# Designs tried in a protein design chat: VHH binders against p49116. Part 69

Target 1, 238 residues: p49116
Amino acid sequence: EGPLLSDTHVTFKLTMPSPMPEYLNVHYICESASRLLFLSMHWARSIPAFQALGQDCNTSLVRACWNELFTLGLAQCAQVMSLSTILAAIVNHLQNSIQEDKLSGDRIKQVMEHIWKLQEFCNSMAKLDIDGYEYAYLKAIVLFSPDHPGLTSTSQIEKFQEKAQMELQDYVQKTYSEDTYRLARILVRLPALRLMSSNITEELFFTGLIGNVSIDSIIPYILKMETAEYNGQITGAS

## First folded at step 5 (VHH)

Design s61 (framework vhh_brivekimig_d4)
Fold by ESMFold2-Fast, scan of step 5:
Structure s61 (fold): chain B 238 residues (1-238), chain A 121 residues (1-121)
Amino acid sequence: as target 1 above (238 residues)
Amino acid sequence: EVQLVESGGGVVQPGGSLRLSCAASGFTFSNYAMSWVRQAPGKGPEWVSSISWSGGSTYYADSVKGRFTISRDNSKNTLYLQMNSLRPEDTALYYCVKGGYLPWRDEFDISSQGTLVTVSS
């Protein structure tokens, strides 16, 4: 009955690890990515509509869409993360891997194509000058996707997605009243998120993480964390 | 279906060496960080070492730094752990685990039988 998202859901502040290394390394990239992942999941669990779906549904939704949420977070936090610098370092490493015969050419091509898709997505969002409200609603639209296989409560999920779409439309039409086609330009960016492999995202950003087999396996644990545990992970206790 | 098969364990005297191997199948081995974890009888699992997907980065528990070396051969889908200067406290079942280490989590997806390493005189 109330709005799907409140002003608290528009704020999305990533705290980066400090100090920044002189040369980017796997540890820094993975810690940065982990903070963004935790922030994204904490954001999702703070939504009353999401809480109302129950723990099993919450886990299934996040497992299905974490890569889309993470990619939107990368785009939103690209400046704070110096994402272009991180991606350039990865590209340099891949080029060196060809020369040192450490990785197959086919795999390097696949990873490079993923990086180019990611760069294009982030550049498109930057060019459109997507604001905090728009990012919040886009994240809600991908979170409340009723079309993933194996989901229960799909009718309720669809209702929350429709509510996110309506609130985004109302916001864009009021805030950017002179730009008749802005909403359409924003929404046509979303299908590109589904073309990006979660396995490649995991390899690029989470390869320095130890003791867990996949992001998929840690999602239920992250969603059960208390707020203090979340804050400890996303800010890092100095 | 992820399958991991450890081998190379045995009984050695203190100061001895062993090389453990892990044969991986059912997933694209070269895409994932890999870890070695060990579990002594009556104790919880202890992370030992991890290696990045490319082999370019390696990580070690303080108890094994300078003695153990983790490596991988992506062409053979095989993970290795070279163990030198073995101590009685290294006695444990050693497990190969798909994935790297998350600093906030000390549980591991141990689905294999492991390989037993016993260090005693």
Scores: ipSAE 0.000, ipTM 0.165, lowest interface PAE 13.4, mean pLDDT 82

Design s62 (framework vhh_ozoralizumab_d1)
Fold by ESMFold2-Fast, scan of step 5:
Structure s62 (fold): chain B 238 residues (1-238), chain A 121 residues (1-121)
Amino acid sequence: as target 1 above (238 residues)
Amino acid sequence: EVQLVESGGGLVQPGGSLRLSCAASGFTFSSYAMYWVRQAPGKGLEWVSEISGSGGSTKYPDSVKGRFTISRDNAKNTLYLQMNSLRPEDTAVYYCVKGGYLPWRDEFDIRGQGTLVTVSS
């Protein structure tokens, strides 16, 4: 019973590494992205409905949707991150790779198409002026996706997703009462998240991870972290 | 998941030859530059050779230039290192490494166990 999300779950504050280097590098980009990923995972594990599904289901859900959660986080925090500057730095380094014949033209095209899709998504969300409550519910809809292969408890996951959709509808209808079609405009943006390759996201933002570990391998560790350890990671105070 | 499996190492006398192989899976092999790196006992990682995705460009440090030849068979997803005129100083564990999307990647993504090359009488 009760709402799926509380006011506490609307708060989503990213603290960037300081100072920003004069020339962006893989370590700064990776640290910034890691903080966002940790913040997103901490947000998810704080939801009582998520906790109720159990550890195995929690791990499976996050492994399936981390890229969608991360992309929503990039859109929500785009200004704080100076995301356009980070993407420009990545493009400049890709251009250097072309001169050295280190990557095929097809691979560079694939990565550039991913960047364009990401920019388009973030621009569409900015144009719609998505607020903090709307982002929280969109993240919940993505998190409680029952349609990923290998999931158990799919009926319960679907009920939580439907609850997220209902609460988003109630919020939008009350807050933006004069805009009858706002909810529809917001929801039609979500399918684009599944066009984002998690492998390309990982290569672009997490290339500087120590030990060259995969995001898939660290997810169980992040979900098991104590609250203080989570806070240390998202502020860089560990 | 990216997997790299090195093989072909062994004990060889000075002046001998060995050919190392690396079997790659989990990615589009022809789309990435590949590297050989080595770690001698008690020392850090040393870059040994580099080959572009197409195989059209190769680079070597002076320590192995003229003795080692990197090549690839994109149809078989296999990377090779032909080592000739081997010296005791070439004794090391050899790793194959996949290149990244970004040219600033300065840490080698060591995924395999490597293959030990011992040059000694």
Scores: ipSAE 0.006, ipTM 0.246, lowest interface PAE 9.7, mean pLDDT 84

Design s63 (framework vhh_7n9e_1)
Fold by ESMFold2-Fast, scan of step 5:
Structure s63 (fold): chain B 238 residues (1-238), chain A 121 residues (1-121)
Amino acid sequence: as target 1 above (238 residues)
Amino acid sequence: DVQLVESGGGLVQAGGSLRLSCAASGFTFSSYAMYWGRQAPGKGREWVSGISGSGGSTAYASSVKGRFTISRDNAKNTLYLQMNNLKPEDTALYYCVKGGYLPWRDEFDIWGQGTQVTVSS
């Protein structure tokens, strides 16, 4: 039995590249985003229920939901990342691109709308003062989504998702007992994650991954990293 | 008025070396990732190498890794590809490719005119 998540899964500490440059550039943004992506994948790997599903299912789940996990991570780590500063730098670059006639107005509008959706999501989570337990369970709910095409073991995935939902409900009802509608306010935020384009997220945060390298192609490598290799990437020590 | 002008191609024997250059104009060069692609006779285009706007990050196709080195000089708006230990299989038209700071297409933004590399056995 036991709970789906332990106290170790509540801890989510992002170590940023240091120092932040005077002028933000694609390299710094990409490295910061990559660290968050690595942290999110390592978090998922550490869940016993996730491990129990097996390698192929694990890869399929993460490929399907990485953008949702990443966006939740951006919201959770917004202060540590100085996310508002990063987004402002991207917006400034987009405005300069209009002036230099490098991108079409339609594409700039599409990307700007994505940034505003992301800001709105992060602000809503901050306004709700989502705590570490709530973030952990929200990430578990999106990770154990049985409704992605091509998944096997969907009945077991659904059981883990239901377990995550039940444990979140129990936590919120006990911790925020006087706030009757808190769980509902939290859960209605989740559909917005599915409206965030993974292609635009990849363009904004991972454009420093050069060549024909995609997040989809990187996921299997991250999931296969030994813990020591992962820790070396995060701390720069080996 | 974006322009990319490749140069440095030619005929070389297997095991030889060539250095390709791409002179860029009409855009803020340091703001864009740049790539080298190639097209062998009778084949489609393939990606060879890429470099970030700052030059801090590089990537290579498995077929050229360890033999080719991509670099850039942002002060001169020039991209380079140093090609060592050339093989007959490297025979292709080589293209300089402008990436975006925010790429939005599966295909690269702009292909240059190309420079022919021919490696004899």
Scores: ipSAE 0.000, ipTM 0.172, lowest interface PAE 13.0, mean pLDDT 82

Design s64 (framework vhh_7n9e_1)
Fold by ESMFold2-Fast, scan of step 5:
Structure s64 (fold): chain B 238 residues (1-238), chain A 121 residues (1-121)
Amino acid sequence: as target 1 above (238 residues)
Amino acid sequence: DVQLVESGGGLVQAGGSLRLSCAASGFTFSSYAMYWGRQAPGKGREWVSGISGSGGSTYYASSVKGRFTISRDNAKNTLYLQMNNLKPEDTALYYCVKGGYLPWRDEFDIWGQGTQVTVSS
C-alpha cells in the first residue's frame, strides 16, 4: 500500500480573478469563492482512495464535508485571496446596513459570530504556520470522516482517515522534530470546523452564484465534470 | 425573469388563523432561501420568518415565534406561512422575499407585491 497522498495532492494553487476590483463586490467574492470550491472538489476527486469508495459514497462524503474543506481552503489561501480585506469589507457593510428589527439584528449577530469564528480559525492556522503538506493531510482527515449520518463503507473510510492521521504524524515528527507538541496543537483546531454553519458560508460567499443553485444541489454535478470543465471553473475561462 | 406572487391574506378576528402562499417562478426555487417580511402602515419593514432552500433550517422573529410556521413545497415552487393565534399587531402587508438574510445583499432580495393581512380586535 503506497501513501494516501502524492506530491500532486500537496500542490494547491488558487488562481484569483485579475485584477482585484477597486471596490469589492458580490461578483468578485462569489467568483473567488467558486474557484476555491471547484479547486477543493477537484483535489478530493483526484485522490485514488476517494475514487475507490465509489460514486454514491464519494458524493455523500463531499456533501457532508464541503464546508470544512472550503474553510481549510480559505485558511490556506487567505493571503492570495486577501481574505482579511474581504471579511473586513463584509463586516463594515453589515455594520453600516444594520436594520431596526429583531430578525435582521439576530441574523446579523449570527453572521458576525460566523465571521469572527472564521477569522479566529484562519489566524490560528497562520500563527501555527501550517505548511502545504499539513494542509493536505488535514483536508484528507476531514474528507475521510466516517461519522457522517447515512454513510456506507464506514470501515474503509475510517481506515483512510487513520492512514491520513498516521502519515501526518510521520511528516510532522520528521519535519518539526524539535516541536514535540506541534501535532496536538494542529489537530485540536479541527473540531471548530464542524461548528461553522454551511448555510452562513453559502450566503457569505456564494450569493452571486450563476444559475441560482445551492452548493448541496450541485455537488454531484461538480464531481462528474470533465477536467476541461474544472479548469474553466477554476480560471474563469469558457 | 423572477416573479413572486403572494396570496391568502384577508380579514380575520384576533385569535384566528390564516395561511399565506407565495408562487415563485423564473429561478430554481429549491436552490434559494426564502423569506416572509411585513410592513404595517407608517412603519418600516420587519422580517417575519426565513427558510433554507432544502427546508432544513428555519428562522422566526421573536414576535411570531411559536405562532407562525414557515414551510415550502419545492416540487410546486411554493412558499407558505401558517399564521396561528393572530393579534391586531400582526396587521400588515406581507411580502414573499427571495434572497439571503443579509442586508448587504440587497440586489438579491427580490420582493413580491404583497398580500394584506388585517386582524380585527
Scores: ipSAE 0.000, ipTM 0.155, lowest interface PAE 10.4, mean pLDDT 81

Design s65 (framework vhh_brivekimig_d4)
Fold by ESMFold2-Fast, scan of step 5:
Structure s65 (fold): chain B 238 residues (1-238), chain A 121 residues (1-121)
Amino acid sequence: as target 1 above (238 residues)
Amino acid sequence: EVQLVESGGGVVQPGGSLRLSCAASGFTFSNYAMSWVRQAPGKGPEWVSSISGSGGYTYYADSVKGRFTISRDNSKNTLYLQMNSLRPEDTALYYCVKGGYLPWRDEFDISSQGTLVTVSS
């Protein structure tokens, strides 16, 4: 029994498209989001416990929780991404769409409510000053969720989730010994992740998908990428 | 300079088969995933299939899964697409593209001539 995560799993470094354009456009937003999604899936597949569950279980887990992992990644990388600027650009685009009668008012309301929930979540994490170790274990708790429908190996998944919770508790108690209730404040933020629509996240950040290829379809592809291929995808390098 | 040259297209009746080839040059072929993309007349490009650099992993659009097989020969710098049980809706110009499907891109860098596949009788 070793620890669930090693120091290599705590590091989470997003490489942004460079330079940031003077006027934010959909291409830059989608590329930035896709890099974060790829980084998040690469992070998950690097965990020995995750690998031990096998490919089919790995695919099912990520399909069930990619939106939660992505949202945690947005919160963790908010400064690197200039997420507030990205969200402001999306809001401006939506307001222009209202004025040009291109989208229904009901649809725009749903998307705006999603943006407000996302901003609220990211602001709460920022106020708690969640560190990299805490983010790694929160992502692990989300990843090893045994309660998604259709999962196999649920007892093993639950054991890994409990191990993540225990290791997070040990870390927080030793590092933030002065704040007895910090762990509770952090953990009560997690249920909000399940209330966010993966369909709206996909439409906001991953526009331009072709044919019947969706995030759900692309997940098995990303999880099976070879190292050089993965690096090409997250950096756009050739 | 990256160059991709597609071949193997033709006219075939429904239910028939064709094998497409793509000759690659100007880059280390084995280090990159490769994809097949098609464009029907009057429509935008549609991703068809991708293969990893080693050939160990393959991916397919739902519309072709079970009918098409992507493969590669890294010693010849060549990508292949075996198309079986062809349907009229498979009629398109077929292009090979360096790299896998990228969800942040709404278009493909298609600078090659492609190879035409026509399914009719």
Scores: ipSAE 0.000, ipTM 0.157, lowest interface PAE 14.3, mean pLDDT 81

Design s66 (framework vhh_brivekimig_d4)
Fold by ESMFold2-Fast, scan of step 5:
Structure s66 (fold): chain B 238 residues (1-238), chain A 121 residues (1-121)
Amino acid sequence: as target 1 above (238 residues)
Amino acid sequence: EVQLVESGGGVVQPGGSLRLSCAASGFTFSSYAMSWVRQAPGKGPEWVSSISWSGGYTYYADSVKGRFTISRDNSKNTLYLQMNSLRPEDTALYYCVKGGYLPWRDEFDISSQGTLVTVSS
């Protein structure tokens, strides 16, 4: 009966680690990415509809879509993260690796293609000037995807996805009443998220602090974190 | 407690072969990519080879392509490096490292003692 998302679910505030170093390093990039991942999972966990599906379904949904949620988070927090600077540093290192012939050309091409896809996605979202409400509902549409293999309660997941789509439509029509094509322009960006390799995202952003454990292995633990423990993880409070 | 124990190093003549082994314990070996990294006397660490968690994908530094073969046995929690046509330039301490090689990563988490490979006449 109530809305799928409350105003608290629209707030998405990333707190970056200590001042950005002059020389970007693995630890800074991984810490920044880990904070965004934890924030994204905490956001999902706080949705009453998500909680209603139960722990097993919650874990399966996040395992299936964490890369899509993370990529939407990268786009939403691109300025706070100085994402363009992080990606430029990675590209510079890849170009140096090509010149030094120390790494497989096939591997460099795979990673470079992923970075180009990520940059294109973030640029398209920036050009559309996606607001906080729109990001919240896009994340909900991605989270409540009923079409991932192995899911239970697919009919209920589909209902929550449809509710997210309807509430997004209502918001866009009310807020951007003069732009009849805005919703369509926003929604056609979503298929690109599924083309991005979660394995390459994991390799680029999560090898330092997560210690090369599979994201699939840590998801259940992140989703069960107490609020105080979670805040310690995402803010780096000591 | 994560433990990595390298073995199989020794003294070998140029053109010879050695097979290095890394026994892993304290973590789910089959869930991680693994790498071999070497450090020659007086030089920094150099990435040699990486293998995916499943063993389906392997990667090699250009200096060792066609001569070295990385493999793993997930049932035995063991990583291998078959080294053929060894050159004096291959002389180094060889380390087993948990995780794959990141293209933009210049540091390696070397927590083990390594195994010494010396190629000399």
Scores: ipSAE 0.005, ipTM 0.225, lowest interface PAE 10.1, mean pLDDT 82

Design s7 (framework vhh_brivekimig_d4)
Fold by ESMFold2-Fast, scan of step 5:
Structure s7 (fold): chain B 238 residues (1-238), chain A 121 residues (1-121)
Amino acid sequence: as target 1 above (238 residues)
Amino acid sequence: EVQLVESGGGVVQPGGSLRLSCAASGFTFSSYAMSWVRQAPGKGPEWVSSISYSGGSTYYADSVKGRFTISRDNSKNTLYLQMNSLRPEDTALYYCVKGGYLPWRDEFDISSQGTLVTVSS
């Protein structure tokens, strides 16, 4: 069979809402995050191997790993998003809401630790100077994770994950031939993604979601979106 | 100017059915996704269902999935919502809204009168 990913899957271009407001607000942050989430899910949906697993498996995989994909996307798009500025604005917004809210010291600590973990992850990826090919394969490795609870097609998922790992190894060895340990340094970053709470990510970035919808609830709808409707949402048209 | 006129609401017993209609004008209806949004007494607006511009894709809130069916007739500039197995919790003013489901929007462009659906015994 051919390669798992094509050059089309390496292209990952986030279009930010414009203009950037003078003061960051919950709507701008939520719109920016939603665009990244939609881009990430559309990226996953475009992979032939992913499509081959079928709709039920596709939904289960994305529900299990959306936070890992989203976090990798934040790291990859950190400069385009001015992520450090967004994180500072989130902290300010959260602290302002705490004057009214009865949040415990433990909850405040938990949220601040999450922001710190996220910033450290993004800084580690920036320090490693992870390129677009490496990001694409890291996203594929986390997408095709056979070890999430409740999955039934684990052997096929594992085969695709192994193919992603093989193609990443080949790419790194050929492109960064003089850096013998680069692949190991990249791969040891991945376990940190599973330590990040999807509930806290949802609270920080998606607080402007309409109604009582959760990311788990919208995933099936995003994955079924027509291309024209998807494009309308990410461009702010229609 | 966008004009949306809802109709078809009424009083129905639990388990009953109603079909809502929305007549659209002032824009190219066939080029836009459309949505149904409801507002229960004393509550904020809740998204119910959306349909793509062509009618090829439909989306439903978990609370109505399997009971409600959204459809459209682009030749008549009309949006429909078929509501089956109605529950007391479905009691609300129902609004037709230009546009599809957008998760970062915490409000809808509700400029119409809506149509009242009351489910009670």
Scores: ipSAE 0.000, ipTM 0.169, lowest interface PAE 15.5, mean pLDDT 82

Design s8 (framework vhh_brivekimig_d4)
Fold by ESMFold2-Fast, scan of step 5:
Formats: structure tokens, sequence, C-alpha cells
Structure s8 (fold): chain B 238 residues (1-238), chain A 121 residues (1-121)
């Protein structure tokens, strides 16, 4: 049996909208986030094991885990996106709005806590210096999660998740042989992804585009796009 | 389907008052924050005010703070904007929007016809 992921699945290159505006705005943030979302879904769709599960299972898996995949993508592409600058600008705007009595209340507190959690997650991954192979396998572990409610083919999904875990272990042990506890330090970061609200992710990164629809409702359409259409979305080429 | 229908606009003299209403249908009204957004002639949309789903939190743009009051009646699926001490600068089409004020949001989903407010001497 061959590996779950090939070298082509390690390649994860986000092309940012150009030029960058003088001031960060929701349109630029939404366009950048949309490109990352399409790249993440195209990445998942390209995995033979994922394809083998069938269309209905594929849709259910991505609906359940898109926020985890997206957050891992944000961490992986943080430098390319200038994510720390984006988040700092949002935080500064929120703090100024509160101080000016423009905004107050539980919702803004939830949004601030979400941004804090996101910053901590990305900083943790950066501090661990997670490489491209490690990100690919972490995304695979998240994608092939058999424990989401309502899933079918859970035994097959579990098999693919275990295969991802084994291949990650083999990679880390061979590549980082002197760091006995590296795998454990990486894996204990994953539960934090499930504590992050998909609704707040939508509000932060997709509000300018989505309007009255959720990411959940558009996932089946994105997964059915042809490769050229995916490429158009992730590069901005028509 | 989400439907929002604004009403209550009209012509008023400076210093006057108007009360706008927005009738909402097609979604669980009490579960969503709601906002008022206006668009003056020749300008882009400007956020005016937002209210939380429960009505417990209210937010206002600096330009309207102390003059406008946002409220809602969840039993009637209706959003309100009480506008006092109106100024010529308040002249605009007023739209209600599903969702709260988001500091990083510079675009609004304006799919309704709005209600026209004209403040003239």
Amino acid sequence: as target 1 above (238 residues)
Amino acid sequence: EVQLVESGGGVVQPGGSLRLSCAASGFTFSSYAMSWVRQAPGKGPEWVSSISGSGGSRYYADSVKGRFTISRDNSKNTLYLQMNSLRPEDTALYYCVKGGYLPWRDEFDISSQGTLVTVSS
C-alpha cells in the first residue's frame, strides 16, 4: 500500500490578491480568506483516499472540519498573508470602538477571545517551526476525523486517520530524530482547533462575501468545481 | 428566503423626528443581531446602528449617538430606529440589514428597497 499523501500534497502555496490596499479592508481580507478556503478544499479533494470515500462522505467530512482546515491553513500561510498584521488591525479597531463607546457587549468579547485563541495557535505553530510535511499530515488527521456526528463510513475514515498519524510519526522520527517529544508537542495542539467557533471565523474572514449564506451551505458547490475553476479562485485568474 | 421591508421615511425639517420600522421574515429574527445602514446621495453605505438579538446591547455611529435609538420587538419580528434632532446630513436611503456591526466590515448586503429620509429646510 502506498503512502496516504504524496509530495504533491505537501505543496500548499497561497497566492495573495495584488496589490495590497493602503489600508486593510474587509474586501481584501475576504478575498484572501476565500483563496485559502478554495486552496484547502482543492488540497483535500486531490487526496486519493478522500476521493475513495465518495461524494456524500466527502461533503460531510469537509462540512464538519472546514474551520479546522482553514485555521491550520491560516497558521501555515500566516507569513504570506501577513496574518499578524490583519489580526492586530482588527484588534486595534475593536479596542478603539469600545473606548469610543461605539461597541460593547458579549459579542465583541467573543470575537476578541476568538482572535486571541487564533493568535496563540498560530504563534504556537510558528514556535514549533512546523514544516510543510507536518502541516500536510496535521490537515489529513483533521480531515479524516471519524468522530463527527452523522458520518457514514466511519471505519474507513478511522483507517485513513490512523494511516496519517503513522506516516506523521515516521516522518518526525526520521527527520527530527534528536527531538524525542516533538510529535507529542505537535499533536497536543490539535484539540484547540475544535474550541474555535466556525461562526466567528465566518464573521471575521467571510462576512464581505457570504452575506446571508453560510460556508456550510456552499461547501458542496466548491467541492464540485473543476480544477481550472479552483485554480481561478486561488490565483484570481478568470 | 430572507425578506426585510423598511418603512417610516419621509420629508422632515431640521430638528424634526422620524421613526423607521423594518419588518423581517424568513429567518429566526431573535437569533440575529440587526443593523441600520444608510446611503446618502452619491456616497457609499454608512453603518448607523446595531442591536443584539436579545436587545441587550446597542451600538451607534458617532454621528448619530445621542440622537438615534435602535430597538426591536422580537414577538413582531420588527426592528426600529427612532431618529431625533434630524440634520440635513441625515438625508439618505435607510436600510435594515441582518447582522451586527463588524469593525472589519465595509460592505453590507443591501437587497431591500430601503426607506427615504429627507431633511430639508
Scores: ipSAE 0.000, ipTM 0.127, lowest interface PAE 17.9, mean pLDDT 82

Design s9 (framework vhh_brivekimig_d4)
Fold by ESMFold2-Fast, scan of step 5:
Structure s9 (fold): chain B 238 residues (1-238), chain A 121 residues (1-121)
Amino acid sequence: as target 1 above (238 residues)
Amino acid sequence: EVQLVESGGGVVQPGGSLRLSCAASGFTFSSYAMSWVRQAPGKGPEWVSSISGSGGSKYYADSVKGRFTISRDNSKNTLYLQMNSLRPEDTALYYCVKGGYLPWRDEFDISSQGTLVTVSS
């Protein structure tokens, strides 16, 4: 049988809203994040193995893992997004809000901890110099996770995850042949994705543009979009 | 067309209680987080509380923690704010807003008329 992923699945190109505003604002950040989310979902739906699981299973998988896929996407696209600048702007606003006593201290602490975890994850991936093939397979390992509650077809999902792991191993061993422990260093980064709250990610990146519709509610519609309609969303075209 | 109508405000003495309601229409209420925002005379809007679409997550401003309780009834498309142990500084027009608490957002799209809460001796 053929490989799980093709070269088309390695290409992951985020088109940022243009022009970048002089000062970062909620609208720009949310639009940028929405484009990344749509790109991530389109990436997932383009995988033949994913399509083979059927629409109900596809929806359940993406609902369970969208935050993990999105976070991997943030790490992969950190430079094109100027993610460090976006997170610094959010932190600056939170620090100002503490001094003005207008926001909950407990809520600010939760968000600051989330931002710290996100920064540490992205820094770890950058330090490892993860390439496009490695990101594609890490996203596939996350997508085909059989251990989420409520999933059907778990045996088939597990087989696709194993296939992703095997193909990643083959790639790393051939490409980074002198670095015996590279695969292990990469894989131990993945558990950190499960420690980040999807609710806080949603509040930070999506509330301003999605009209406060939950990500959970829009996932089935994004997965059913025609290719032309989807391309309009990720490029901002009419 | 999105419509939000607040009610339940009034005049109470310090230590009193009020329950505010917000009737929502024109959108799938259960799919959206909702917030309460207040605006004292001559001041900018201040976020008070937020609730997730399912009601499973609730957030409060430090100034109201332990005194206010946010809730929703998705079958009635209604948002509530139970206000206990009211203080003079709680005097404001209260607005319901479509949308959750975004920690770095201090701008709110307030299009409704609000409901007036006055706490005076």
Scores: ipSAE 0.000, ipTM 0.203, lowest interface PAE 12.1, mean pLDDT 82

Design t1 (framework vhh_brivekimig_d4)
Fold by ESMFold2-Fast, scan of step 5:
Structure t1 (fold): chain B 238 residues (1-238), chain A 121 residues (1-121)
Amino acid sequence: as target 1 above (238 residues)
Amino acid sequence: EVQLVESGGGVVQPGGSLRLSCAASGFTFSNYGMSWVRQAPGKGPEWVSSISWSGGYTLYADSVKGRFTISRDNSKNTLYLQMNSLRPEDTALYYCARPGTSEDLGHFDSSSQGTLVTVSS
């Protein structure tokens, strides 16, 4: 019955805040990250298969995978965001904090390792020249993960994940037919997403915006937003 | 509605050149890898070449490698195939393809006419 995703689900257009400040600040980074997060959740909510699972399951799935979706979004939108510049500024700030003994060396090491893992992930995706269709289906594969604790309807979730895998395989085999190992090279990148700490992602990209409220706490609210409100949060995307 | 309109075919002598174009509409062209597929009279469809969304990665069938060049202009929603050193065996109806559509490899809807390339002496 029909494809899992339509052409509208392949379109993923991030509109950055403007103007870009002369120097990067917490407000600009948090606003940019929030736009990407809202775009990612709006994307998930618009999928018929996702809607069919019901609100409780939808909330549980997004709570479990938002960091993976967000990281895929960072990789997909890396050029639009000037992500390398943002990460370089953060690294420089952390190195200066070590010199001034303002933060624990162990904590700085954890955050720096996270940034390097993120850079490595984004670099690997760029080298593979992952397209919008491939990104959409990679996001669907991580969204429909049946193996998170506490999930109901795991059989239906697994069915949707398998459908996503099948449609990605079909696309890659037809588009890049002589590159028999392309799909394997793409899929082997996904496990790294689960090694990235959602807490460190919150510290790097969301601390200045959400205060002491966690992303987990706002997910149910975002998923219940009216379409017009979503469009207001992600200006230029539809 | 996804539409792909091929053009640029014609009759050419062996050793000649042609440039095929594919005008895409109804979807965000830059989000997809694109392919050229050909079908010679009495034969099944044969994949010719593919290009990634950015143009940074290209692939060619052994039969055309070194002679054909695939390229794209995302600002014009257009896919190209530059064909040099054409041979009689390159004679075929050429189609551009966006895999993952309702049209499968080797299956084309009635609105996709392709562009005919005839190499004859």
Scores: ipSAE 0.348, ipTM 0.731, lowest interface PAE 3.7, mean pLDDT 85

